# VH-VL binders against DNA topoisomerase 1 (topA), part 9

Target 1, 137 residues: DNA topoisomerase 1 (topA), of Thermoplasma acidophilum (q9hm08r4to140)
Amino acid sequence: FRIIIAEKADAGRRIAYFLSGGQVKSHRAKGTSYLEFEYNGSKTYLIPLSGHIVEADFESGYSDWNKIDLSDLIDARIVKNIKNKVAYQTLQAFRGKVEEIVIATDYDREGELIGVEALDIIKEGKEEIRRAKFSAL
Key: E = the ipSAE of ESMFold2; O = the ipSAE of OpenDDE; V2 = 0.75 times the mean of E and O plus 0.25 times the DockQ between their complexes.

## First folded at step 2 (VH-VL)

Design nb1h (from nb1 with heavy chain N61A A62Q A107D; framework fv_navenibart; at its last look DockQ between E and O 0.06; V2 from the best seeds 0.00; counts 0 for: pae E 7.5 > 2, placed apart)
Fold by OpenDDE, look of step 2:
Structure nb1h (fold): chain C 137 residues (1-137), chain A 119 residues (1-119), chain B 107 residues (1-107)
Amino acid sequence: as target 1 above (137 residues)
Amino acid sequence: QVQLVQSGAEVKKPGSSVKVSCKASGYTFSSYWMNWVRQAPGQGLEWIGQIYPGDSDTNYAQKFQGRVTITVDKSTTTAYMELSSLRSEDTAVYFCARSYDYDEGFDYWGQGTTVTVSS
Amino acid sequence: DIQMTQSPSSLSASVGDRVTITCKASQGISNYVAWYQQKPGKAPKFLIYYASSLQSGVPDRFSGSGSGTDFTLTISSLQPEDFATYFCQQYSSYPYTFGQGTKLEIK
């Protein structure tokens, strides 16, 4: 099946209704809500996000900037901490089961980053990845 | 407080089946993944599979597909792992382990169930 | 499957020592790594998640680092109760897999 990642709930809903012709099923599972519909002959799930899923942080030992050299921070590895638990859990639930991932976050820098975050969580193997560009529906 | 209590030791013959139980308490049973992991004597840990009690969604390691079945009884907050067609290589301690609510590692473990497969 | 190669398989150390255990993934797994401590006859104990996040109740002498393929568990100053076997785990992809373990013994 296919998943579509939307950046916002309203946008996601509009996308789902537009693509489905109005036939959309709402689900709540594993702590989150998502939409199900058929598009182009394939089962499709739309997962709406609500901003960033993760936030960047430094590895342990680099959190106290007063105790480390600034130059060391430059080389410090960045780790991801979960910011949006619901979104993360939802994406985790679909991980390994998806054939096609469509990133339909906003077509700007912020949306691109959010899309990458989502992709990083849900992608497991060689899923087909597509980036959707859409105007306001 | 979270507790996972497993059933007692099992001694089985090759070709038979074993069903291990894991009674969960102290948390919302339906909201966390329950994993099964085994450890052969003197060996490392091997993930078998998991179930999400809320919707009975399951994931199995390919190695065990067709031979393992993980189920839950929500009314008793108990998870089960049934392994069929047992062989000597299945001799191990079997653990149930809860995943954090994001499936991000196993934060609580049962005490383990020793399953011995011998002729 | 993703292999987690853990090193060393065993090491001897003394109380107060700084100890480092490494785990290398066969492919990039971001920071989806956990570390466990296991004592004989007991279930593993959860120590670290997301490579560097310390589980609640775990002493801060334990720390984790790494991202991508190389991960490290560090015990800054060994205590008597720290002698055990340690395992890394990836939960980036199914099936979840563990390192082969590192047995930390008293020197």
Scores: ipSAE 0.032, ipTM 0.624, lowest interface PAE 6.6, mean pLDDT 89
Fold by ESMFold2, look of step 2:
Structure nb1h (fold): chain C 137 residues (1-137), chain A 119 residues (1-119), chain B 107 residues (1-107)
Amino acid sequence: as target 1 above (137 residues)
Amino acid sequence: QVQLVQSGAEVKKPGSSVKVSCKASGYTFSSYWMNWVRQAPGQGLEWIGQIYPGDSDTNYAQKFQGRVTITVDKSTTTAYMELSSLRSEDTAVYFCARSYDYDEGFDYWGQGTTVTVSS
Amino acid sequence: DIQMTQSPSSLSASVGDRVTITCKASQGISNYVAWYQQKPGKAPKFLIYYASSLQSGVPDRFSGSGSGTDFTLTISSLQPEDFATYFCQQYSSYPYTFGQGTKLEIK
């Protein structure tokens, strides 16, 4: 089946309505959130991200800038923390189960980064990856 | 415009069953979840369960599992909730309410059906 | 099950007042909160979804805020028709659950 990744909830709903002709089943609860519909004879799911899924940070001992010497920050590790747990859990639930992943985040710097974040979570390497743009109608 | 019209009030004895109907109009019935919620006299709201008319998928609150059945008739755009083994604690107003997707609550509600269970 | 706890249980206010009703979830629910108004003998009326989005046709004196576990409904200038009971509802996890209600009374 196919996964479409949208940057925002309202954009995701509009994409799903457009592709399905209005027959969209929502899944909300159990720590996940996504839309289910059929498009071009294929079961399709859409995952709204509502912004960034992860954020960059330092490991916990380096997070208080007022308490450490600046030279110590050169040695600090950059880690990624989960920012949007529902989106993360939803992507994880589909990991390794999809044939095609469509990145439909906004065509700007931020949307591209969000798309890459989602791919890092969901793909295992067998999937077909596509980038799509859905303009306003 | 969207409208949900429910069946009339019911008076039932303990141990019996009740089936409440909810006739939907003004929207694509198969594309919205239909929820059932009840409100005991002077009390808050309690979610019972839901059905997706497009494929008849259901979810029930565990409290009602085993004695509630939610169904639809797509040809009449009508949802039904049947509650069996009634007891006095089931006395309440029963509402149908629709919902769509992950960012919406229950946007349209039926007028309510009063079910009274007494000996 | 996720418990939704509203505060206060009742509130007395005058026309023109600003009122705030709070709702606390027993665990994180992101923004999956709705608010409803219910008048005696009537079905609930949908006001707010996704914590802060105003439903079409709802007066702009109503607003919602919060994320995670703590949410508020605010009425910026109370009108006579706003005296009712207000409920919050989570729709993050089954079973969907409601707060116990806040009765807003005329002073």
Scores: ipSAE 0.028, ipTM 0.650, lowest interface PAE 7.5, mean pLDDT 84
ESMFold2 (binder alone), look of step 2: mean pLDDT 94; pTM 0.954

Design nb1w (from nb1 with heavy chain Y102W; framework fv_navenibart; at its last look DockQ between E and O 0.04; V2 from the best seeds 0.00; counts 0 for: pae O 7.9 > 2, placed apart)
Fold by ESMFold2, look of step 2:
Structure nb1w (fold): chain C 137 residues (1-137), chain A 119 residues (1-119), chain B 107 residues (1-107)
Amino acid sequence: as target 1 above (137 residues)
Amino acid sequence: QVQLVQSGAEVKKPGSSVKVSCKASGYTFSSYWMNWVRQAPGQGLEWIGQIYPGDSDTNYNAKFQGRVTITVDKSTTTAYMELSSLRSEDTAVYFCARSYDWDEGFAYWGQGTTVTVSS
Amino acid sequence: DIQMTQSPSSLSASVGDRVTITCKASQGISNYVAWYQQKPGKAPKFLIYYASSLQSGVPDRFSGSGSGTDFTLTISSLQPEDFATYFCQQYSSYPYTFGQGTKLEIK
């Protein structure tokens, strides 16, 4: 089946409504949020994001600035913390189960980064990956 | 325009059952969750459960699970809520409510059905 | 279950006043909050969804704000027809739950 990843929740709702002709089933279960509909005879899911899914941070123990010499931060391990738990859990639930992934985030630097973040979480094999623009909705 | 028209008031004895209907019109019935909510006299609102008419998928508030059954008849675009083993504390106004778009709040409400449980 | 706690339980205000009603969730619910107005003997009226989105046909003196656990409904200039009880509702997790209500009385 097909997954569409939208950068913003309201844009994602508009895309799902447009593609389905108004027949969209929403899911909110166990820390996930996504939309289900049919498009071109194929079951399609849309995962609406709310911006970035992860953020960079320092490994635990390096985040207490009162105790760390600033020169030590050059060697500090940088890790990624999950900022949007619902988006992360939703993408992870679909990992390895999809045939096609469509990145429908905004066509700008932030949108491209958000798309890459989502792909890093959801793709596992040889999924077909597409980039799409749903402007003027 | 969206309209939800509910069945009339009911007076019931403790231990019996009630089945409230909600006739929907003005939209594609199969495409939106239908919810049931009740309000005891002078009290707040309490969600009972919901059904997706397209596939009859249901979610119930655990408080009512075992006593409530929510169904639909797509040919008449009507949703039903049946509550069994009635008690006096089940006295309330029962509303059907359709979700907004895919399920963002309850945008359209029926007029309410008063159910009175008395001995 | 997610508890939704409204404050205040009742409020008395004059026409033209700015009023605020708050709603606190017992755990994070992102923006999955709706607000309703209910007058005696009537079904609730949908005002706000997704914490801050105004429903079509609702006067723009109504606004919603907040995210996570703390949410606010604001009426910027109270009108006589705004006398009612107001409810918040979360739709993040089952069972969906409502605040206990805030009764707004016009002086």
Scores: ipSAE 0.062, ipTM 0.669, lowest interface PAE 6.7, mean pLDDT 84
Fold by OpenDDE, look of step 2:
Structure nb1w (fold): chain C 137 residues (1-137), chain A 119 residues (1-119), chain B 107 residues (1-107)
Amino acid sequence: as target 1 above (137 residues)
Amino acid sequence: QVQLVQSGAEVKKPGSSVKVSCKASGYTFSSYWMNWVRQAPGQGLEWIGQIYPGDSDTNYNAKFQGRVTITVDKSTTTAYMELSSLRSEDTAVYFCARSYDWDEGFAYWGQGTTVTVSS
Amino acid sequence: DIQMTQSPSSLSASVGDRVTITCKASQGISNYVAWYQQKPGKAPKFLIYYASSLQSGVPDRFSGSGSGTDFTLTISSLQPEDFATYFCQQYSSYPYTFGQGTKLEIK
């Protein structure tokens, strides 16, 4: 099946209804709502992210800025922590099962980053990856 | 506090089945992945599979080729791992392990259940 | 399946030593790596997640690093209670897989 990653719920809904011709099923799994519909003869799930999924943080020992020299932070290793746990969990549920991933986040710098975050989480093997622009919707 | 208490040791014959239980407490049972991991004597760790109690979603290690079934009883907050068609190579300590928050490692472990398969 | 090649399989060290254990993934797995400590007859203990995030309650002398394919667990100054077997794990792809383990023995 196919998944479409949208940045916001409203945008996602518009995309789903547009692609499906109005035949969309709503689901809730592991705390997140997602949409199911058929597009181009394939089962498609649309997952809204509602912003960044992960955030950058410093490795252990560098989180307390009162105890760390700011100059040392420059050399500190950055780790990825989950910011949107619900979105992460939802993407995790689809990991390894998806055949095609469509990144339909906003077509700007922030949207690109969010899309990369989502892709990093859900991508497992050699899934087909597409970047879609739905700005006209 | 999170606690995972597993059932007692099992001695099984080849070809039989074993069902190990893991009683969970101290957290919202339905909201975290429960994993099963085994460790053969003197060997490393092998991931068997997992279940999300909230919706009974499961993922299995294909190595077990359908011999394993992971289930839950939400009313008793207990997870189960059943392994059929046992063979000597299945002799191991079996652990249940709850994922850390959203399935990013195994933060809490049961004490382990020794399963011995011998003729 | 993703292979986690852990090295060394064993090492001897003294209290106060700095120790480094490495794991190499057969493919890129971002930072989806955890480290565990296991003592004989006990279940593994969760130490590190996301390659470098320290689990609550774990001493600061433990640290993890790496991204992509190469990962390391470091104990800055060994304590007597640190002698155990350590395992790396990837949770980037199913099935989740572990390294072979590193037995850390007292010299």
Scores: ipSAE 0.015, ipTM 0.623, lowest interface PAE 7.9, mean pLDDT 89
ESMFold2 (binder alone), look of step 2: mean pLDDT 92; pTM 0.946

## First folded at step 4 (VH-VL)

Design a10 (from da5 with heavy chain S55D; framework fv_disitamab)
Fold by ESMFold2-Fast, scan of step 4:
Structure a10 (fold): chain C 137 residues (1-137), chain A 119 residues (1-119), chain B 105 residues (1-105)
Amino acid sequence: as target 1 above (137 residues)
Amino acid sequence: EVQLVQSGAEVKKPGATVKISCKVSGYTFTDYYIHWVQQAPGKGLEWMGRVDPEDGETYYNQKFKDKATITADKSTDTAYMELSSLRSEDTAVYFCATEPWLRGYFDYWGQGTLVTVSS
Amino acid sequence: DIQMTQSPSSVSASVGDRVTITCKASQDISSWVAWYQQKPGKAPKLLIYAASSLQSGVPSRFSGSGSGTDFTLTISSLQPEDFATYYCQQANSYTFGGGTKVEIK
């Protein structure tokens, strides 16, 4: 099946309406939101996103950069904080066999980053605390 | 058994602000968009704007973007519309209505709230 | 933005008549049109969505047709409770038509 990642709900709806000839099913339940239609012989799922989905940050107590001693950062961990729960859960629901992924976000830097975040979520199995080592000098 | 219950009629002076509520029941509040529609006396329906209760995102008719503020409160399953700097031409019945996410039609409607603006 | 032109503004009809109301979009909106009925002092009621899909609980005498820019609502055999104002609405950016009042001849 095909997945299309689109920026903004209304832009996603216009894309789905155009590609489907108006034959679109919308789904919003159980923490997921996506559009479903047929295009070019394939079942297509369009997931509209707004803003960033995930934010990388230090563990609690390390999020305020100005208050942290650099020596304390050597063993700091980076966690992925979910900013958009519905978007995250929707992307997780589509993990598995995906034949094609189309990123239809704006071509500016923010759109590129949102697209990368979505792709990472679709390909990941779970969120984990990651250990990072920093050189501070 | 889906119901949208709106607050009661309001009478305001020019320049005042009014805030109308729309309490929903019978479905999951965050599964539907909530819209507001204006109907001036003896006139037709005019769409004002919409809110997504899930994240608070709004989308407005250009005509109303500086007049109306639409919000939603998940803790009380209630949507609101505030009209600022009221003028006599804002006298109208205001309806809230639900849209199944991105379907583009309004399947349930509130009973309407009459706002009268007069000196 | 997309304009919806509805005609006629009013029509006089008798019980048993076939009534047709038309709606024209200023640009192609595929099948994304809904139709509503409004009685005096009441909220609108959804009759038809996606141009031709009948809303649950709506009598089968109501039907919708059309695609692209031209749409029609038909009442095959008008009943006393059908005297009301009818509105079309496009789903792309939520524009309503001007309304058609169906009144007693």
Scores: ipSAE 0.297, ipTM 0.729, lowest interface PAE 3.1, mean pLDDT 81

Design a12 (from da5 with heavy chain E54Y; framework fv_disitamab)
Fold by ESMFold2-Fast, scan of step 4:
Structure a12 (fold): chain C 137 residues (1-137), chain A 119 residues (1-119), chain B 105 residues (1-105)
Amino acid sequence: as target 1 above (137 residues)
Amino acid sequence: EVQLVQSGAEVKKPGATVKISCKVSGYTFTDYYIHWVQQAPGKGLEWMGRVDPYSGETYYNQKFKDKATITADKSTDTAYMELSSLRSEDTAVYFCATEPWLRGYFDYWGQGTLVTVSS
Amino acid sequence: DIQMTQSPSSVSASVGDRVTITCKASQDISSWVAWYQQKPGKAPKLLIYAASSLQSGVPSRFSGSGSGTDFTLTISSLQPEDFATYYCQQANSYTFGGGTKVEIK
């Protein structure tokens, strides 16, 4: 199955709606929050984040956000403190269960960091990881 | 049964601040967005903004972002909307309403609170 | 910002009439439209969501249709309790139409 990580709830809803043609189920409970739909023959779960999941500090050399590729951020050493428990628990619930992870956070410094935080929680190592931009939504 | 109960009518002088409340019952407070909608006398509905009671995150209509402050207190299951620097143009009924998370419609509404601004 | 243009602003009708109200979005919003009924002195009530889904407890004489930019609310046989103002709303960023007052002919 596919997971899409979006930076904000509104952006996530627009992405889910666009990809599904309007056939979206929303799930919200204290421990989990996500959107569910079908896209391109696969069940897709979209998890919109409301800011940082954990507080992250990068190793020396990764502080120049203008020059960091997403692949470099995935491999960066991160020290964490949990900030958003519901987002953390939602991502953990999907860990190891998906075939594809799509990062649809903004291309700015905060969005890249949020994407790395989500990947670290959800990935087990064999998933296909993709970056997506939805500038028209 | 889901209920949204708003605080009572207010009469304020120009320049004053008013804070109205919306007490929620019948569902888990943090599972739904809460919105505020303005209706001036004899006019239509205008969306002001929303709050996510779980995170405290807000999103405003640009028209109201310097006028209104929306908050939620999950210890009392109550949402608030504060209007600052009141002018006669702020005279209106203000409604709170719930949106099931990311569904985009308002399924339950408070009864409305009339705020009158006069000298 | 998405604008919703609602037409007509008012309509005079008799009990038993078919009433249609239209709403036009300034850009494609697919099916993200809700319709509300408001009676004088009262809060709005949700009638229809996702363009065509009838809210629980709402009489079947109310129906919604449309997609993209053009949407319609239809009351198939107007009843005395249906004299009210009706509002459309786009669900992406919560813009309401200007309202349509359905009044006694």
Scores: ipSAE 0.276, ipTM 0.730, lowest interface PAE 3.1, mean pLDDT 83

Design a14 (from da5 with heavy chain Y33W; framework fv_disitamab)
Fold by ESMFold2-Fast, scan of step 4:
Structure a14 (fold): chain C 137 residues (1-137), chain A 119 residues (1-119), chain B 105 residues (1-105)
Amino acid sequence: as target 1 above (137 residues)
Amino acid sequence: EVQLVQSGAEVKKPGATVKISCKVSGYTFTDYWIHWVQQAPGKGLEWMGRVDPESGETYYNQKFKDKATITADKSTDTAYMELSSLRSEDTAVYFCATEPWLRGYFDYWGQGTLVTVSS
Amino acid sequence: DIQMTQSPSSVSASVGDRVTITCKASQDISSWVAWYQQKPGKAPKLLIYAASSLQSGVPSRFSGSGSGTDFTLTISSLQPEDFATYYCQQANSYTFGGGTKVEIK
C-alpha cells in the first residue's frame, strides 16, 4: 500500500479528497492520526503533520558548557526527543508495512526537514520513495 | 450520548465583551475539532473559526479574526469563544459544533447561545 | 475563497412531493459537500456528508448527489416533519450556502 506525508492538516485533507473523489476515512484514536482512501487501485494512507516531529539534543551532560571537554564534543551523541507524540506514533505504526512513501510536504527548507524526519521514522530501506508537488487544489 | 452544552443567553451593551462556553461530553475531547458558527436573526449560517483541542491550534474566517478568540481547555472538556468590542451587528445565535478530525462536516451541534447587543 | 450558491431560496410543496435543492460551488470541490437541516429555533442537523453519504439515523428519503461544482439534495417523498431550512456546506473553507426554506402545504 502507499503512504503520503503532508505538512499541514488542511493540505493533507485537500490531497486526500482530491485523490479519492471524496471517499476518505479519518482515523484519530489511540495516539494515531491518519486518513485512509483508495487511489488508482491502491490503498493509501495520508499522515498530515503539524510542524516538526522530533528534536535533536546533546546527550545529557554535553549541553552543559562547564562539564564539556572539547575533545568529547567530536564524539558527542545526539539524543532525539519526541516533540509531536501523535505524529511519531502514527509513523511508527506504518514502519515496514508500505511499498511506496510519497513526501508531499512544502518545497522549502522547513518542509524538506519535516519530510526527512518522517522518513527516518517510517522507512526500512526497500520502499519506493517519491516527492510529490500538489499545487493549490 | 454525545452532547455539546452551551452557556446561556447574554444581553450586552455596545463595546462590551462576551465569552461563550461549549462543554462537551460523550467522546474524547481531543479527537474532534470544535467550530463556531454565527447565525444573525432571520439569516443563514456563517462559519467563524475552529480549534483543535489536542494542539490548541486555531484557524479563523478572515471576517471574524479581529472579533473572535477561540480557545479550548482540556482539563474541563470545554471550548470557548470570546467576542470583543460588541456592536449591534454581533446580535446573533452562536453555535459550537464538532468536526470528526479532517472530515470537513459538523456531526454534533450545541443548542446555540443568543447574544443580544443593545443600548 | 470558495462561494456556495444555493437555489431556490424557498419552495412550497405538498406532502408526498419530490423536492430538489441545488448548490453550486464557485470552483471544483470534488465531493466536499455536506447538507444540513435546521428547524425553527433549533440547531442544524447533519443529513448528508461527502456529497452522497447518508448520516446514521437520517431517513432514506433524503439523498445527495453531484461532484465537482454542482450538487443536489433530494427529498423523495416530503413529510410534515421535513418543514425546515436546508443548507449546503463545503469542507475546504467551511462556506455555507444561503439556505433553502421548504414550506409544507
Scores: ipSAE 0.292, ipTM 0.750, lowest interface PAE 3.5, mean pLDDT 84

Design a19 (from da5 with heavy chain R103S; framework fv_disitamab)
Fold by ESMFold2-Fast, scan of step 4:
Structure a19 (fold): chain C 137 residues (1-137), chain A 119 residues (1-119), chain B 105 residues (1-105)
Amino acid sequence: as target 1 above (137 residues)
Amino acid sequence: EVQLVQSGAEVKKPGATVKISCKVSGYTFTDYYIHWVQQAPGKGLEWMGRVDPESGETYYNQKFKDKATITADKSTDTAYMELSSLRSEDTAVYFCATEPWLSGYFDYWGQGTLVTVSS
Amino acid sequence: DIQMTQSPSSVSASVGDRVTITCKASQDISSWVAWYQQKPGKAPKLLIYAASSLQSGVPSRFSGSGSGTDFTLTISSLQPEDFATYYCQQANSYTFGGGTKVEIK
């Protein structure tokens, strides 16, 4: 199944409604928050982050943002403190259960950093990683 | 089961501040957004803003951004809306309402609080 | 900014009548419409969400339809307790329509 990571709650809701045609189930209980719907014949879960999940710094070698793409960030080592417990728990709950991870955070430096924070929590290294832009929404 | 109980009617002078409460029971306070809606006498409904009790994050209608401050207190399961620099045009019934997280509709409503601003 | 234009502003009807209320969005909002009923001195009550889903406990004579920009609330056979003001609401940024007052003929 697919996971979509969105940076902001309202942007995530718009993406979910657009892709599903309006049939979205929302989940918020027991320390997890995510949206669930069907898209292209696959169960899809969308996790809106509402900003940074952790206070994070990249290790040496990742400070030159102009040379870093998303595939480089996936392997970045991050020193972190948990800032948003619900987002962290939600991402951890989907770890190891996902075939495709779609990063739909904003296409700027801040959005890429939020995306890498989420990937660090959820990825096991076997997933297909995609980046998506929903400018029409 | 689920109830939203608002504080009582207020009469204020122009320039005053008023803080309205909305006490929640019957569900987990942090699972739903809380919204505030204004209805002027004889007029329709106008959305003012929302708070996420889990994070404290707020989102406002631009019209009310400088007028209203919305907060939530997890320890008392109570949401608040404060109106500053009151004018006669702020005379209205104010409602709180719940949105199941990101569902886009308001399933439970408080009874409303009448705020009258007059000199 | 999405505007919701509701029509008519008022309608006079008799018990047993079919009543239709329309709501037009200024841009495509898919099925992101809810409908509320408000009686004098009371809080609004949710009737319909996601354009056509009936809220639990709401009588089946209420129905919603539409998608995109044009939405309709229908009361198939008006009852005495249905005399009220009805509001549509766009779910994306919570804009309400101007309301429709359903009055006794």
Scores: ipSAE 0.302, ipTM 0.752, lowest interface PAE 3.2, mean pLDDT 84

